# VH-VL binders against Cytochrome c-type protein SHP (shp): the designs that were tried, part 3

Target 1, 112 residues: Cytochrome c-type protein SHP (shp), of Cereibacter sphaeroides (p81238)
Amino acid sequence: GDTSPAQLIAGYEAAAGAPADAERGRALFLSTQTGGKPDTPSCTTCHGADVTRAGQTRTGKEIAPLAPSATPDRFTDSARVEKWLGRNCNSVIGRDCTPGEKADLLAWLAAQ

## First folded at step 15 (VH-VL)

Design n1 (from m2 with light chain S30K Q55E)
Fold by ESMFold2, fold request of step 16:
Structure n1 (fold): chain C 112 residues (1-112), chain A 120 residues (1-120), chain B 107 residues (1-107)
Amino acid sequence: as target 1 above (112 residues)
Amino acid sequence: EVQLVQSGAEVKKPGSSVKVSCKASGYTFTSYYMHWVRQAPGQGLEWIGEINPKSGRTYYNQKFKDRATLTVDKSTSTAYMELSSLRSEDTAVYYCARGAYSSSWYFDYWGQGTLVTVSS
Amino acid sequence: DIQMTQSPSSVSASVGDRVTITCKASQGIKSYVAWYQQKPGKSPKLLIYDASRLESGVPSRFSDSGSGTDFTLTISSLQPEDFATYFCQQYYRYPLTFGGGTKVEIK
């Protein structure tokens, strides 16, 4: 890839204007939202609460674990990360995530 | 029902400090960011900073970072804002405001406000 | 810091009028604007967030629009309880900043 988890997080922190809060990222990932699609009320709908385990799409297709401990190349491709954030934030929350939300989510996920 | 109840009005001299309390009820205190915002008489709103009650993480508007201190007491579900080295331009109503569930960066519940008057 | 410039500073209107309030951001903030209502002697109340989502209990006569730098709050038919001061707030980046406010007064 074209980047590293640390570089991505630093970029989102710079865009947000503050250091990330990984705990807020965890809380967002686990949260139940009403602004997005009814069949994806949470990031955990497809990824599960344990990000070291494989998830599945709403049609049953396997998703590799999000955690770098289980999928070592996670968060090393900036285009892929932006697509994941865009898809999940819009599906779950009903909008793009702010730079601060992106920083928080990545800070938590990259440490898993 | 969510409620944020702040301490009463204060009159302070320049150079002193003030500590405003904000007691939360009706929700899980540690699950929501707490923010502090002030409003000078007849003027707009100014964000002071935020605290994550679970971890104690704080982040401040740079304008206040050397004078403002945000703390929480999880056992009493109470947030505190202390502002030191007070000046007359610090005369304002100070609000605690809860970050919304869907996003911690806008505020769904506000305290009633605490007037702090700084005069000699 | 992102400056939010709100206009007009006040507007005189009658019950039933359509009122439009504008905010301009000093740089692009996508759609990350919230709107608040503040009645005299009271704390602010959240009206609209995440672009177009109304907070629970907010009447449908309130709406907003815009993206990038230019945003509007519209009250389609003023009611007596709508006479208040309105603020926009950006949440794109820190520090969180508010517009200067628009006072909606009885004509």
Scores: ipSAE 0.756, ipTM 0.907, lowest interface PAE 1.0, mean pLDDT 91
Fold by OpenDDE, fold request of step 16:
Structure n1 (fold): chain C 112 residues (1-112), chain A 120 residues (1-120), chain B 107 residues (1-107)
Amino acid sequence: as target 1 above (112 residues)
Amino acid sequence: EVQLVQSGAEVKKPGSSVKVSCKASGYTFTSYYMHWVRQAPGQGLEWIGEINPKSGRTYYNQKFKDRATLTVDKSTSTAYMELSSLRSEDTAVYYCARGAYSSSWYFDYWGQGTLVTVSS
Amino acid sequence: DIQMTQSPSSVSASVGDRVTITCKASQGIKSYVAWYQQKPGKSPKLLIYDASRLESGVPSRFSDSGSGTDFTLTISSLQPEDFATYFCQQYYRYPLTFGGGTKVEIK
């Protein structure tokens, strides 16, 4: 890949103008949202609360674990990550994630 | 219901410090960021900083980073904002405001405000 | 810092009027804008967030439009309880910043 979790986080922090808070990222990941698609109220809907385990899409397709400890190359492609965040933030939250939200999410995920 | 109840008005001398309290109730205190915002008389709103009550993690507006200190007491669900080296320009109503935990960007509940008057 | 320029600073209107308030950001902030209502001697009250989502309990006569740099709060039919000062706020990046406010007063 062209990047790393640390580099991605740093970039999003720079854009956000604040350091990431992994705990806030965790909270967002685990939260139930009402602004997105009704069938995807949470990141955990597909990925589960334990991101070291495989998840599945709403269509039943298996998703590799989000945790870098389980999937080392999960966050090593900047374009892929950005696309992933774009799609899933809209599905769950109903809008793009802010740079800060992206930073927080990745900070938590990267620690898993 | 969610309530944020702040301490009473303060009158301070220039150069002194003020510590405003904000007691939260009606929700899990540690599950939401607490923000502080001030409003000078007849003026707009100015964001001071935020704190994660669970971890104590803070982030400040650079304008206040050297003078403002945010803290919490989890046992009493109380947030505190201390502002030191007070100046006349610090005269304002200071608000605590709850931010959404997931985003912490906008404020869904506010304290009633605490007037801090700085005068010689 | 992102500056939020709010206009007008004040507007005189009558009950039933359509009122529009504009907020312009100094840079693109997508839809990360919230609007607040503040009455004299009271704290701000959240009306809208994400530039289109009404906070629970907020009347449907309040709405927001816009994305990028230009945002507009609209009160479709002004009610007596709507006379107040309104503020926009951006949360695209830190520090969080507010508009200067618009006072909606009775004509």
Scores: ipSAE 0.886, ipTM 0.951, lowest interface PAE 0.4, mean pLDDT 96
Fold by ESMFold2, fold request of step 16:
Structure n1 (fold): chain C 112 residues (1-112), chain A 120 residues (1-120), chain B 107 residues (1-107)
Amino acid sequence: as target 1 above (112 residues)
Amino acid sequence: EVQLVQSGAEVKKPGSSVKVSCKASGYTFTSYYMHWVRQAPGQGLEWIGEINPKSGRTYYNQKFKDRATLTVDKSTSTAYMELSSLRSEDTAVYYCARGAYSSSWYFDYWGQGTLVTVSS
Amino acid sequence: DIQMTQSPSSVSASVGDRVTITCKASQGIKSYVAWYQQKPGKSPKLLIYDASRLESGVPSRFSDSGSGTDFTLTISSLQPEDFATYFCQQYYRYPLTFGGGTKVEIK
């Protein structure tokens, strides 16, 4: 695609005004949130806690693993990444993710 | 019960340093960001910086980056803020504040505050 | 840095009055604002976060609204225990910044 994981992370870090914290991104990914849809309290609801494994939509459709180690083309298409962030952040948290949350999530996911 | 207990008030001369401690209890210390915020008498709140106790990652308000140092001691669940080259404008109450579970960028528990007075 | 401008700086109101406090951000911050209450001699207390969510134990007379640059905190029926200074805080971008505060005085 039009970008790389490193370029995406750098862009989100610039928007946030600080370097990402991948551990905070992991914590957010694994967290249980109450602001979004009741049936998606966590990113792990569809993706599981092990991002090297395939996930599943609420209707049973398979989702390719999020980890680049299992799906090498992950995080190389900026439009696809923004779509994923928008869907997951709104479904789980009930709002768009901040630039800092995006930077953290990508920093963690891209290293998996 | 989450508690953040800070060290006692300090009186300092200009040019010296101060180190304020913040002992956390009632939660897993390494699972939450710790922030430091100050409040000059009769004034608003000013963010100093943050630290991830798990990794030691810090980030500072650029106003303080040359003078502030945030550290933690994971074994005692204690956070520290050191401010060097003190000036009279640094007279303030200094708070430690815990980043919330849902988002580490706003603060759900605060220490009782430590008054630091800098006078010549 | 994103500046948060609060108004009014103070307000005197009677028990039962509706009190509205505003914050204006120097640039768009979507809905990334939190509100704090600080009683005299005490540390701040989180009231509202994540687009109008009340912190546990905060009375329902507190609410907020806004998006973009303009945000309000409303106390629908002022009580004697609401005498305090109120702060907004943006968490859209570093450095984290607060409004200058609004002191609410009970007449």
Scores: ipSAE 0.752, ipTM 0.906, lowest interface PAE 0.9, mean pLDDT 91
Fold by ESMFold2, look of step 15:
Structure n1 (fold): chain C 112 residues (1-112), chain A 120 residues (1-120), chain B 107 residues (1-107)
Amino acid sequence: as target 1 above (112 residues)
Amino acid sequence: EVQLVQSGAEVKKPGSSVKVSCKASGYTFTSYYMHWVRQAPGQGLEWIGEINPKSGRTYYNQKFKDRATLTVDKSTSTAYMELSSLRSEDTAVYYCARGAYSSSWYFDYWGQGTLVTVSS
Amino acid sequence: DIQMTQSPSSVSASVGDRVTITCKASQGIKSYVAWYQQKPGKSPKLLIYDASRLESGVPSRFSDSGSGTDFTLTISSLQPEDFATYFCQQYYRYPLTFGGGTKVEIK
């Protein structure tokens, strides 16, 4: 890690031009989208709705919980976070997330 | 059927305040952001601010931050925009607009608009 | 703030014409632009969002293109119901901002 969750969130908030809304981040994470890949209509497809629990890839491989309460080093590596956001936003929504979407998602996830 | 029904036109004097209501129906009110946008006669659109009806989070265009107040009443599915210290430049049609499901930053449904006229 | 500059301010066109409206952002906004139609005396209506996705009920003669700072809305064959004012809106960062509008009128 080169960063902390708080530093990442602050950076995304600065890029968005406003403080994050963690509740909007939760809503986005739980949402069903149609713009991305048909087999990943939601972030919950792989991560589940309870981010304190392990998730699973489409091929059955375990994914460590997203919540820092269960996986303490979550959101401490800026390159890994950007990769995760890029993959998940494109797979689910069909585009990169805006700075505001990133801020919201991280604000919610980091508090879990 | 999603509908946003706004309160009627207002005529106000400079220095007073106006409070415009926007009653939502046909969807879960707390699941979508509400925005307010105004349009001066014959002109373009200007974003005033937003509110998350679930949490009460607001964020304002800095131009309006000290004069605009956005609130909601969850029990009546109604959003409110209050603009204080009115001046003639505030004469405009005021719209409530719902943030879209896929992204709360563009607006899929709009109220019919409320004309606020500020004149002495 | 990100300024959205639309051109032209108005265009006079005939039914069947191809109409192109340009919107330029003062800084890069990737593809985060939405387009609205507003008829006289009515509220705006969302046409296009999320990288060229048409809103439900919007005819396929409407399309957009662009990335970065330069964006266009195209009406491939203008119909009588398309005479209206059109606005772009960026949703890349706060405050949310709109272009000044382009009025499409009968020639």
Scores: ipSAE 0.736, ipTM 0.904, lowest interface PAE 1.2, mean pLDDT 91
Fold by OpenDDE, fold request of step 16:
Structure n1 (fold): chain C 112 residues (1-112), chain A 120 residues (1-120), chain B 107 residues (1-107)
Amino acid sequence: as target 1 above (112 residues)
Amino acid sequence: EVQLVQSGAEVKKPGSSVKVSCKASGYTFTSYYMHWVRQAPGQGLEWIGEINPKSGRTYYNQKFKDRATLTVDKSTSTAYMELSSLRSEDTAVYYCARGAYSSSWYFDYWGQGTLVTVSS
Amino acid sequence: DIQMTQSPSSVSASVGDRVTITCKASQGIKSYVAWYQQKPGKSPKLLIYDASRLESGVPSRFSDSGSGTDFTLTISSLQPEDFATYFCQQYYRYPLTFGGGTKVEIK
């Protein structure tokens, strides 16, 4: 890949103008949202609360674990990460994630 | 019902410090960031900083980084803002404000405000 | 820092009027804008967030449009209780910043 979790987080922190908060990222990941699609109220809807385990899309397609401890190449492609965050943030929150939200989410996920 | 109740008005001399309290109720205190915003008389709003009540993590507007200190007491669900080396330009109404759940960067509930007057 | 230039600083209007308030960001901030209403001696009240989402309990006569750098708060038909000062706020980047405010006064 062209990047690393640390590099991605640093980039989002720079864009946000503040350090990431992994705990805030965790809270966002586990939260139930009402602004996105009705069938995807949470990141956990597809990925589960334990991101070291495989998830599943609403159509039943398996998703590899988000945790880098289980899927080492998860956060090594910057374009893929942006695409993933763009799609999932809109599905769950109903808008793009802010740079700060991206930093927080990745900070938590990268530590799993 | 969510409520943020702040301490009373303060009158301070230049060079002194002030500590304003903000007691939260009606929600889980540690689940939301607490922010502080001030408003000089007849002026706009200025963001001071934020704190994660669960972890104690803080981040400040660079303008206030050397003079402002944010803390919390989880046992009483109370947030505190201390501002040191006060000057006349610090005269303002100071607000605590809860960061919204989905994004901690806009504010869905506000305290009633605390007037801090700095004068010789 | 991102500057939010709000205009006008004040506007005189009558009940039933359409009122428009504008905020211009010094750089692109997508839709990360909130709007607040503040009455004299009171704290700000959240009206709209994410540039188009109406806060619970806020009348439908309030709306926002815009993305990128230009944002507009519209009160479709001004009511007596709407005379107040309004502020925009960006949360794309730290530090969080507010517009200078627009006072809506009775004509």
Scores: ipSAE 0.881, ipTM 0.950, lowest interface PAE 0.4, mean pLDDT 96

Design n1 (from m2 with light chain S30K Q55E)
Fold by OpenDDE, fold request of step 16:
Structure n1 (fold): chain C 112 residues (1-112), chain A 120 residues (1-120), chain B 107 residues (1-107)
Amino acid sequence: as target 1 above (112 residues)
Amino acid sequence: EVQLVQSGAEVKKPGSSVKVSCKASGYTFTSYYMHWVRQAPGQGLEWIGEINPKSGRTYYNQKFKDRATLTVDKSTSTAYMELSSLRSEDTAVYYCARGAYSSSWYFDYWGQGTLVTVSS
Amino acid sequence: DIQMTQSPSSVSASVGDRVTITCKASQGIKSYVAWYQQKPGKSPKLLIYDASRLESGVPSRFSDSGSGTDFTLTISSLQPEDFATYFCQQYYRYPLTFGGGTKVEIK
């Protein structure tokens, strides 16, 4: 890949103007939202609460674990990460994630 | 019902310090960021800083980073804002405000405000 | 820091009037804008977030439009209880910043 989790987080922190909070990222990941698509109220809807385990899309397609400990190449492609965050934030929250939200989410996920 | 109840008005001399309290109830205190915002008489709103009550993590507006200290007491669900080296320009109503769950950067509940008057 | 320039600073209006308040950001902030209402001696009250989402319990006569740098709060038909000061706020980037406020007064 062209990047690393640390580099991505640093970039999002720079854009946000503040350091990431992994705990806030965790809370967002586990939260139930009402602003996105009705069939995707949470990140956990597809990925599960345990991101070291495989998830499933709403159509039943398997998703590799989000945790780098289980999927080493996670968060190593900048364009892919942005595409993923763009799609999933809109599905769950109903809008793009802020730079701060991206930083927080990645900070938590990268530690798993 | 979510409530944020702040301590009473303060009158301080220049150079002194003030500590305002904000007691939270009606929700899980450690699950939401607490922010502090002030408003000088007849003026707009100015963000001071934020604190994660669970971890104690803080982040400040650089304007206040050298004088403001945010703390929490989890056992009493109370947030505190201390401002030192007070000057007349610090005269304002100080608010605690809960960061919204979905996005901790706008504020869905506010304390009633605490007037801090700095005068000789 | 991102400056939020709010206009006008004050507006006189009558019950039933359409009131428009503008907020201009010094840089692009997408839709990360919130609006608040504040009455004398009271704390601000959240009206709108994410530039278009009404907070629970807020009347539908309140709405927001805009993205990027220009945002507009509209009260379609002013009610007696709407006379107050309104503030915009950005949360795209730290530090969080507010507009200067717009006081909606009785004509």
Scores: ipSAE 0.884, ipTM 0.950, lowest interface PAE 0.4, mean pLDDT 96

